VHH binders against Prephenate dehydrogenase [NADP(+)] (TYR1). Designs and how they scored, part 16

Target 1, 284 residues: Prephenate dehydrogenase [NADP(+)] (TYR1), of Saccharomyces cerevisiae (p20049r14to297)
Amino acid sequence: KVIGIIGLGDMGLLYANKFTDAGWGVICCDREEYYDELKEKYASAKFELVKNGHLVSRQSDYIIYSVEASNISKIVATYGPSSKVGTIVGGQTSCKLPEIEAFEKYLPKDCDIITVHSLHGPKVNTEGQPLVIINHRSQYPESFEFVNSVMACLKSKQVYLTYEEHDKITADTQAVTHAAFLSMGSAWAKIKIYPWTLGVNKWYGGLENVKVNISLRIYSNKWHVYAGLAITNPSAHQQILQYATSATELFSLMIDNKEQELTDRLLKAKQFVFGKHTGLLLLD
Key: E = the ipSAE of ESMFold2; O = the ipSAE of OpenDDE; V2 = 0.75 times the mean of E and O plus 0.25 times the DockQ between their complexes.

## First folded at step 12 (VHH; framework vhh_enristomig)

Design f3 (at its last look DockQ between E and O 0.13; V2 from the best seeds 0.00; counts 0 for: pae O 12.8 > 2, placed apart)
Fold by OpenDDE, look of step 12:
Structure f3 (fold): chain B 284 residues (1-284), chain A 121 residues (1-121)
Amino acid sequence: as target 1 above (284 residues)
Amino acid sequence: EVQLLESGGGEVQPGGSLRLSCAASGFTFDDYYISWYRQAPGKQREWVSTITEGGSTNYASSVKGRFTISRDNAKNTLYLQMSSLRAEDTAVYYCAKDSGFGWSTGYEDYWGQGTLVTVKP
């Protein structure tokens, strides 16, 4: 069987290499205009590079779209119909709703839909990392077994979710985080006081360092990872709204000097999030 | 915020040379493909050239052999050296960047304002 990858971004490339190394036949493409340069760049690669997604689609038993969630509809509309009969199709988007909708709309009805999402960056070893597998639509048990077999080469921790569950979880973990750290960064910029400028030994602890680093990461390079969720994930909208509301409420409690109420609310949140966990969250 | 700012455009005679620059900010420059596009009056925007993070280059057939794309990662700057310019090269030239989260066909996420290149006698 042949695995097709449409999109040779960082994660697409990661999958291509991993599958190839595992002995799978892999056929890949990126944007057509990049074909010549990619052919040169990946001349030593064991996967096959073709010019476009049509060529990938016609030859693949399992196709993985490695494209942005915001563009998935257009790409699937273009190449989806070229999928051969009985093909399994999936994606790697961090927001699954638009992906699933695109697949349902533009793929042949005989295609199975099994999509995945590695919950780590491209520079991270896949071993032991969370991998979501979504068996959305499969006619045959063998399809799911095949996908599981392919994904097993990543040595990831496989988690099985629906796309709805996935999007809710990602909204909770990424969208709210995005909103929070953007808020922090914006506040620093507005008041012209930055944590890293507070002097030697003025900044404490691993958690605070993590907050600053994540904020800087979001503002510098990786904000697009969150932006897709924030923009395209319906659950993200609700989470962001709730975040804003909660922030306002907490601020109000502070202004009103309602110490006990504030404490109770925070402890309730702590209990909800961490349960019986006690102690430090990070090694300091 | 991702920003791309093109410069270096101007008027040049046929056969002449021009060097365009694109100053990039708001992202880790050396991790991304960067491309040049151009749009001539009354025409659709067209791809001109791309340089990968590793320095591999690709060109449209219409500019191959005449244009050279390069990058200075230390300066976060993209260049387009144009030589043997022709009247048909007259266009607004744009610097473009993918979001870096996958890829898209014909949908660049970030664009500069463009710089005008006019080739006329």
Scores: ipSAE 0.000, ipTM 0.211, lowest interface PAE 12.8, mean pLDDT 86
Fold by ESMFold2, look of step 12:
Structure f3 (fold): chain B 284 residues (1-284), chain A 121 residues (1-121)
Amino acid sequence: as target 1 above (284 residues)
Amino acid sequence: EVQLLESGGGEVQPGGSLRLSCAASGFTFDDYYISWYRQAPGKQREWVSTITEGGSTNYASSVKGRFTISRDNAKNTLYLQMSSLRAEDTAVYYCAKDSGFGWSTGYEDYWGQGTLVTVKP
């Protein structure tokens, strides 16, 4: 069996290398206009480069679309029809609903749909990290076990969810928290207060330095990916709205000098979130 | 903010050697692939060499065996040791933070300002 990877960004390349290191046959592509350069760049790689996703799809028994959620529908529309009879197809997007819809719409009906999401960035060792596997459509009895055997080389903790469960969990744990940090940066920009540009001593050490460093890391990484996740994940919309509402309510209490109500609300939230914490706090 | 600063360029005779450096800041250097690219006058920019976060190296066929890419993660610095230089190697050399190719990230993530290497006939 041959594993196809369409897209050689951060995660596609991670998967291609892990699978080939484990002995799997892997055939990959990215944009056709970069083929000659990519062929040289990856000449010593164990995976095979081909010009486009048609060539991947015509040769592969398991195809992983490693592309951004905003691109998934167009790319699957282009290459999905070239899939062999009974091919297993999946993606790597962080919001599964648009991906599942694209697969349902454009893949041949005889394809199985088993998709994945690594719940870590490409900077983290995969061993022990959660790997979500979503068995959405399995028409062939061996498809699910084949995907499990391929993914075993990542040494991740395999977690089995539906795409609805995945999107809910991702909204709760990834999109909302990143939106909050992006919002802090936007607020700083609007009022022209830039803690990282004011000199080292103003945020040197302590809890405030940690907060600023997290914000800087989110903005200096591929922050557009996290913003795109919030836009494309309907489950995240309600959680982001609740964040915005809660922030506004707290601010209103502060402006109105309602000290007791503010204190009671914060203590209730603290107890709910951290009520059984007995260990050391960060920076203690 | 991601910053890449190339240095070490200059004029050299054919067959000579140069060592280029790229100082990186604004990201966790050892988490990323870093690449060298070059652009000769009137030509499109071309890939030269890549080193992965795990230390694996790859080279364009035009430089293989003559150039050596390396990284010092403790200093956040990428190097390109160039030897047996030829007139065809004359170009502005760029350091790039590069996570591979992909539809979502484009061809390259971030670029340095470049350093000029001139190999005289």
Scores: ipSAE 0.007, ipTM 0.365, lowest interface PAE 9.1, mean pLDDT 78
ESMFold2 (binder alone), look of step 12: mean pLDDT 79; pTM 0.797

Design f4 (at its last look DockQ between E and O 0.15; V2 from the best seeds 0.00; counts 0 for: pae O 6.0 > 2, unsure alone 63.8 < 65, grease 24.3 > 24.2, placed apart)
Fold by ESMFold2, look of step 17:
Structure f4 (fold): chain B 284 residues (1-284), chain A 121 residues (1-121)
Amino acid sequence: as target 1 above (284 residues)
Amino acid sequence: EVQLLESGGGEVQPGGSLRLSCAASGFTFSDYEISWYRQAPGKQREWVSTIYSGGSTKYASSVKGRFTISRDNAKNTLYLQMSSLRAEDTAVYYCAKDSGYGWSSGYEDYWGQGTLVTVKP
């Protein structure tokens, strides 16, 4: 069996190298205009480089689209029809709804759809990191087992979700927190207070250093990363609206000098979040 | 903010030498493979050389044996020693943290502004 990777950005390259190091046959492509350059750059690589995604798709039994969310629909429309009968197809995007829609729209109906999301960056050791595996469509019983066997070489902690569960968890844990930190940065810019110009090394306090560093990291991302997490995930819209409402309500209590109401609100939230927490610290 | 600043370009005679530098900031330099690219007028940008975080190097066939890539992780600086320069080496040279492969339109911004190398004639 042959694994195809369409897209040799950092994450696609990580997967290609991990799979070949584990002994899998891997065939890869990127944009056709870069073929000659990439062929030269990766001449000694264990994976096979081909000119385009048609050549990958015609030869592969498992295809991973490692492309940016803004391009997934176009790339799948172009190369998906070239997939072999019964090919397993997946992607690597951080918001799964657009990816699943593209696969359902453009892939041959006999393809299986089993997709993934590594919850780490491409420069991180994969061992022990969470790996989401989404078995969306398995018409052949061996498909899921095969994907699991391929992904085993990453030595990641495998987590099985539907794409809806994945996108909701992502909205609940990522989109609203990004919106919060982006909102803080926007407020700082509006009133011309510049904590991020002081840098991480300027703030040597534990908690304040963490808050500034997180803000700097989120703002260092390109706008399309924010758009992918916040705009394309419908579950995120409701959570971000609730964040904005809650922030406005807290501010209103502060300017209205409602000390008891503010305290009661925060204690209720604290009780909800942490009120039943009991931890064992000596877990083996 | 990721910043890459190339320097060391200039005019040189065929057979001459130049040493390019790329000062990097805004990321953990030692963790990344860093590359040189070049773009001649009217041509697509092309890969020149890569140095990996472990220190191994790769070169395009057009420059192999003439160019040497190196890095100084303590100074967050990438170098390209160019020797035996030819007229076809005339180009703007860029250092890059990310080459923009994978249809990642926004990540191509992690390139420097470039430094011009002109080899007469």
Scores: ipSAE 0.228, ipTM 0.659, lowest interface PAE 3.7, mean pLDDT 81
Fold by OpenDDE, look of step 17:
Structure f4 (fold): chain B 284 residues (1-284), chain A 121 residues (1-121)
Amino acid sequence: as target 1 above (284 residues)
Amino acid sequence: EVQLLESGGGEVQPGGSLRLSCAASGFTFSDYEISWYRQAPGKQREWVSTIYSGGSTKYASSVKGRFTISRDNAKNTLYLQMSSLRAEDTAVYYCAKDSGYGWSSGYEDYWGQGTLVTVKP
């Protein structure tokens, strides 16, 4: 069987190499205008490089679209109909709704849809990392078994979800958190006051360390990509809006010197998040 | 917010040279590849050149040897040095950035407003 990769970005390339190394036949493409350059660049690669997604689609038993969620509809619209009969199709998008919608809309009806999402960056070893597998539409149990066998070569921790569950989880983990910590980082940068520079032992430990570490981790990566991807998630929209609203309300309370109301609201949040926790997190 | 702003366009005679700039903001410029595209009147947008974060470059065959893409990470600025300009180079030139996750196939996530280059006698 042949695995097709449409898109040779970082993650597409990662998958292409991993599958090739595992002994799978792999056929890949990227943007057609890059074909000549990529042919040269990957001359020593074991995977086959072809000019466009039509060529990939016609030859592949399992096609993985490795394109941005924002572009998935356009790309699938272009190459999806070229999928051979009985092909399994998936993607690598972090927001699955647009992907699934594109597949449902543009793929032949005989195609099975089994999509995946590695929950790590391209520079991270796949071993032990979470890998979501979504069996959205499959006619045969063998399709799912095949995809599982292919994905097993990543040595990732496989997690099985629906695309709805996936998107909900990713929204919860990426949308508000990224927005919040990016905001913190931006605030620090704007005021030129950083927690670690405020004084000896003033902000050591606890929640503050968590804030700093997570913020730095986000900013050390392609943070805007994550933020952008989160925005494409419908569930993320509501979360971000709520975050913005809450932030505004909190600031309003501060400006209005409504200390008791602010305290009450924060304590309510504390209770919700930490329950019976007795440690100092918000009052220290 | 990611912003891209092109400048440097204008009129030039065939065989002439022109340098375009693209000011980028709203992201860590050095971490991403960035590309030039162009759209001639009545034609489809076409890819021109890409510079990767590591400094490697790619060019469309139509501009290879004549155009040079470069970047100044300290200034968050992308450049396109155009030489030996031809009439067929007349177009609105755009800088564009993809998300960095994969193939954009010409559908970049972020685009500037473009700058017009006109090559005419």
Scores: ipSAE 0.028, ipTM 0.274, lowest interface PAE 6.0, mean pLDDT 87
ESMFold2, look of step 12: ipSAE 0.153; ipTM 0.501
ESMFold2 (binder alone), look of step 12: mean pLDDT 80; pTM 0.796
OpenDDE, look of step 12: ipSAE 0.000; ipTM 0.215
ESMFold2 (binder alone), look of step 17: mean pLDDT 79; pTM 0.784

## First folded at step 13 (VHH; framework vhh_enristomig)

Design g1 (from f4 with Y101P S105Y E108S; at its last look DockQ between E and O 0.02; V2 from the best seeds 0.00; counts 0 for: pae O 14.8 > 2, unsure alone 63.8 < 65, placed apart)
Fold by OpenDDE, look of step 13:
Structure g1 (fold): chain B 284 residues (1-284), chain A 121 residues (1-121)
Amino acid sequence: as target 1 above (284 residues)
Amino acid sequence: EVQLLESGGGEVQPGGSLRLSCAASGFTFSDYEISWYRQAPGKQREWVSTIYSGGSTKYASSVKGRFTISRDNAKNTLYLQMSSLRAEDTAVYYCAKDSGPGWSYGYSDYWGQGTLVTVKP
């Protein structure tokens, strides 16, 4: 069996190397215009590098599109039809709807669709990290078994979801989070006071530390990607709208000096988020 | 017309060395990746090594550290220096030209006739 990877970005490369190390045959490509550069760069790599996705598709039993969600449709439109009969096709996009739509639209009907998403960055060890596997369309149980076998080499915590479930979760964890912390960042910028400038010992609350750290992490890790997710994920749209609405409503309550109503609303939210938790949320 | 002609094959004892040559003609040699393949009796042809137009090299794990691929663009000649030869290296060795820019090993459109390398005591 041969694994094909279209897109040799950070995650694509990670997968390529991991699968190769595990003993799988791996064939990869990136943008065709970069081939000359990449062939030199990866001359010592164990995976095979080819010029374009057609070459990958023709030889692969399982193809993983490792491209940005914004480009997935175009790329699949280009290379998808070159998939050989019976090929399994998946992606690594963080927003699955565009990916699935692209696959449904442009892949041959005989292709199985099993897509994945590692919920960690490329510099993070895959072991123990969450890995979503989405068995969207498979004709044979063996297809899913094969993909599971391939992904097992990552030693990740496998989670099985539908693409709808995936996108809902990612909307909550990425897009909405991004929006929230972007707002925080904007606020800091406006007042020109930043948490990290207040002093080393000025971290008075665990939750505040978490918020700040997550915010910083988002900003340090290509925040535009998260913004993209918010734009492309329909679930994220709903969440963002709700966020905006809620923020406005809360603000209105404040302006109107409706203390009790505000308190009640916040406590309700607390109950929803934390339930009957009575302990510390953080170790410190 | 593209032509590839291998030479230098023969019998050698285990641990010995042998140098293969591939004379190329009919194309701009310097612009193409050139590869060595081998086929043992009863086995499928397998990739051995590739040298890129830029001079970078790649080897199969089975020959890495023992074989050295090189090219002389002025002479339009590909070389394979084999050392520490093993019985399992016995095969007909072929040089192959990539079909064009952008192809990697395994995508060759022209092959030589091969030269036999026999490693035996």
Scores: ipSAE 0.000, ipTM 0.217, lowest interface PAE 14.8, mean pLDDT 84
Fold by ESMFold2, look of step 13:
Structure g1 (fold): chain B 284 residues (1-284), chain A 121 residues (1-121)
Amino acid sequence: as target 1 above (284 residues)
Amino acid sequence: EVQLLESGGGEVQPGGSLRLSCAASGFTFSDYEISWYRQAPGKQREWVSTIYSGGSTKYASSVKGRFTISRDNAKNTLYLQMSSLRAEDTAVYYCAKDSGPGWSYGYSDYWGQGTLVTVKP
């Protein structure tokens, strides 16, 4: 069996290299206009580079669309019809609804749809990291086990969800945390100060380094990642609104000197969020 | 909004040199990869070079060794130094925010208006 990857950004390249290192045959493409330049760049790669997604789709038994969520619909519309009978198709996007809609709209009806999301960046060791696998449509009994066998080489912790569950969990956990760190950075930019660099620099320590690195990592992401979450997932809208409301309420308690009410609210939130935490904290 | 303005194009003899500039505004310039592309009449737009926020550079094989991309983050300006120019380098040159090759780098909605480079026969 042959694995096709459409899109050779950082995550597509990670998958291509991991799959070829495990012995799978892998055929890849990106935009046809850049084939000659990419062929030179990847001349030593173990995967096969071809000119376009038609060539990938006609040869592959499992196709992974490794493209940004904003592009998924048009790229699937272009290449999906070239898929072989019974091909397994999936993507790597962080918001699954638009991806699933594109697959349902444009793929031949005899294709299976089994898609994934690695919950880590492309420069991170995959071992032990969460990998969401979504078995959306399996018409052939061996398709799901095949995808599981392919993904085993990542040595990730496999988590099985529906796309609805995935998008809700992602909105609940990732959209809010991204909005929080973006909001802090925006506030600091408006007042032209980054608190960790003021004074005698004595507050720069282990936990503060983690906060700085998270902020830099969030701000280094492409804007279209956040647009996908904000535009296509109503739960992300609700969670971001709740974050803004909660921040305003806490600030109001602070400026009104309602120390007991502030303390009670923070302790209740601590118990709810972290009340069952028994492991080591980061940097312990 | 994001604005990108190319300048420095013109006519040059074969073997000559030109330096293109791209003035950027409306975003934190130092945080983003910026690329040069070119388009000759009747041809598809072609990637030329990318400089990343960390300073690393990449070049198309057709320009490697002749073109040098650079950036001045204090002036929010991208540069392309072109040397040993050939007739096939004749094109409109564009800068583009967030625009490395491939779909995953998010081919940008933010392009400049372009500057024409003509290498005379």
Scores: ipSAE 0.000, ipTM 0.200, lowest interface PAE 14.5, mean pLDDT 79
ESMFold2 (binder alone), look of step 13: mean pLDDT 78; pTM 0.787

Design g2 (from f4 with S105L E108S; at its last look DockQ between E and O 0.07; V2 from the best seeds 0.00; counts 0 for: pae E 11.0 > 2, grease 28.9 > 24.2, placed apart)
Fold by OpenDDE, look of step 13:
Structure g2 (fold): chain B 284 residues (1-284), chain A 121 residues (1-121)
Amino acid sequence: as target 1 above (284 residues)
Amino acid sequence: EVQLLESGGGEVQPGGSLRLSCAASGFTFSDYEISWYRQAPGKQREWVSTIYSGGSTKYASSVKGRFTISRDNAKNTLYLQMSSLRAEDTAVYYCAKDSGYGWSLGYSDYWGQGTLVTVKP
């Protein structure tokens, strides 16, 4: 069995190396125009590098599209039809709706669709981390068994969801990070005071601690990815709208000098999110 | 916001040496691989070297043995020590952070403005 990976970003590369180390045959590609550069860059790699996704598709039993959600449709439209008969195809996007739609639209009907999503960054050890596996469309039980066998080498905690369930769950993270980035980032920019310019005790307790850490997390990574995904995830849309509505309502209470109602609402939210938790969060 | 700013370019004679710097900000520098690219006049951009987060390095065959990529995580700075420079090394040199998601090379959202290196007698 041969595993194909289209897209050698950080996660694509991570998967390629992990699968290769586990003894799987792995064939990879990235953008065709960069083939020569990649050939040199990965000259010592154990996986096979080919020029384009057609060559990957023709040779693979399981293909993983490791591309950005915004590009998944175009890439699948290009290389999807080159999938050999009986191929299993999946993706690695964090927003599954566009991915699934692309697969349904452009893949041969004989292809099985089993997609995955590692819920961690590329620099994090895969062991013990959550891994979502979505058996969207499979004709044979063996397909799912095969994918599970492949993914087992990551030593991740496997979670089985539908793509709808997945997107609902991930929307929480996407919406929160989006809101944190926009709200806190904008505030910092406005007052020209930033967390990294603050003194030794830059971490304040409670909700501020959470907001700052979430904002810094997104700043230190790819804010555009989370923001973009929030735009593409319908579940995230709802959360963002709710956020905006709630923010407006809270400010209205403030303006109206409704202190008790404001306090009650905030305490209710606190109870919902944190329960009986006391002390500082994120102490590690 | 991710920012990359190259410096250290200039004119140098064949056989000479030059050290380029790339100041990085807006991300956890130590956690990411950073690369040098160059583009000569009338030519396509080409990969030169990469230093990984773990400190390992890769070089294009054309510069291997002559160029050394390094990083100072405390200063968030990437370096390219160039030696035994040749006329064909004349180019604008760019530092780049890989996109990390989706496509790898050439699909970075963040590039510096570049620094010009001219090798001539």
Scores: ipSAE 0.010, ipTM 0.246, lowest interface PAE 9.8, mean pLDDT 84
Fold by ESMFold2, look of step 13:
Structure g2 (fold): chain B 284 residues (1-284), chain A 121 residues (1-121)
Amino acid sequence: as target 1 above (284 residues)
Amino acid sequence: EVQLLESGGGEVQPGGSLRLSCAASGFTFSDYEISWYRQAPGKQREWVSTIYSGGSTKYASSVKGRFTISRDNAKNTLYLQMSSLRAEDTAVYYCAKDSGYGWSLGYSDYWGQGTLVTVKP
């Protein structure tokens, strides 16, 4: 069996090297205009470099699209039709819905779709790190078993989710928390108050310092991170809307002086968030 | 509307030099990588050189050491200084605005009309 990798960014290269070290045959490409440069750069590599994704797709039994989420649809539209009968196809994006939609739209009907997401950067030892595996479409169990056997060389902790579960979890934990802190920074900018410079007392205790530092780090991130969390993940849209709605509802209870109703709602939310606990969250 | 206009082509003797220009408009020139490609009659279009928004440059092995890519962000202009020209450099030269996220069938998303370079036998 031959594994194809389309995209030789840091994560694609990590996979290519891990798979070849484990004895798999691997065929890779990146943008065609870089072929001559990459051929020289990787002349001693164990994987085979080919000119384009058509050449990868026509030779591979398992194809991994290692490209940015914003590009996945265009690249799959170009190379997906060149896939062999019955190939397994997957990607590495952190937002799975656009990837799955591209695969379903452009791949031959007889292709299986089993995709992955390593929840770590490419400079981290893969052992023990979470690896999400999404068995979206497989016509027989040999495809899923094969992908598991290929991924075993990473020695990661394999986590099995649907793409909907994956995107919901990332919306809840990555996109929504970013949106919350971006919203605080936007509010500060509009009222022209940076919390550390409010009045003559610019220094606050630990919790306020943490909030400010998190906001500064999020605002310093590159735009494509925010775009990936907010624009390309439809579950993030709905979860951010729910966040905005919930914030507005809490504010309405405060401005309407409904103290008991506000307290009851916050206590129920605390019970949901913490499960078994011995404390009571009060509005001090 | 994105526009790319090449100029500076012509005939030259073997070992000679030419400087190609590409005038760009319709986008924030400094934000994008810009490339030169060439196509000889009856051959596939091939990559020549790329300059990235950060100023890094890359060259095909066939032209490395002979060609120099540069950009003038104030004038929205890309250049290719060609020296030690050979017969195999005869081609139509194109400048191209690459998408930072796209893989395509051996071309960039936006192309100029091209300028012909002919190196005499």
Scores: ipSAE 0.000, ipTM 0.154, lowest interface PAE 11.0, mean pLDDT 78
ESMFold2 (binder alone), look of step 13: mean pLDDT 79; pTM 0.788

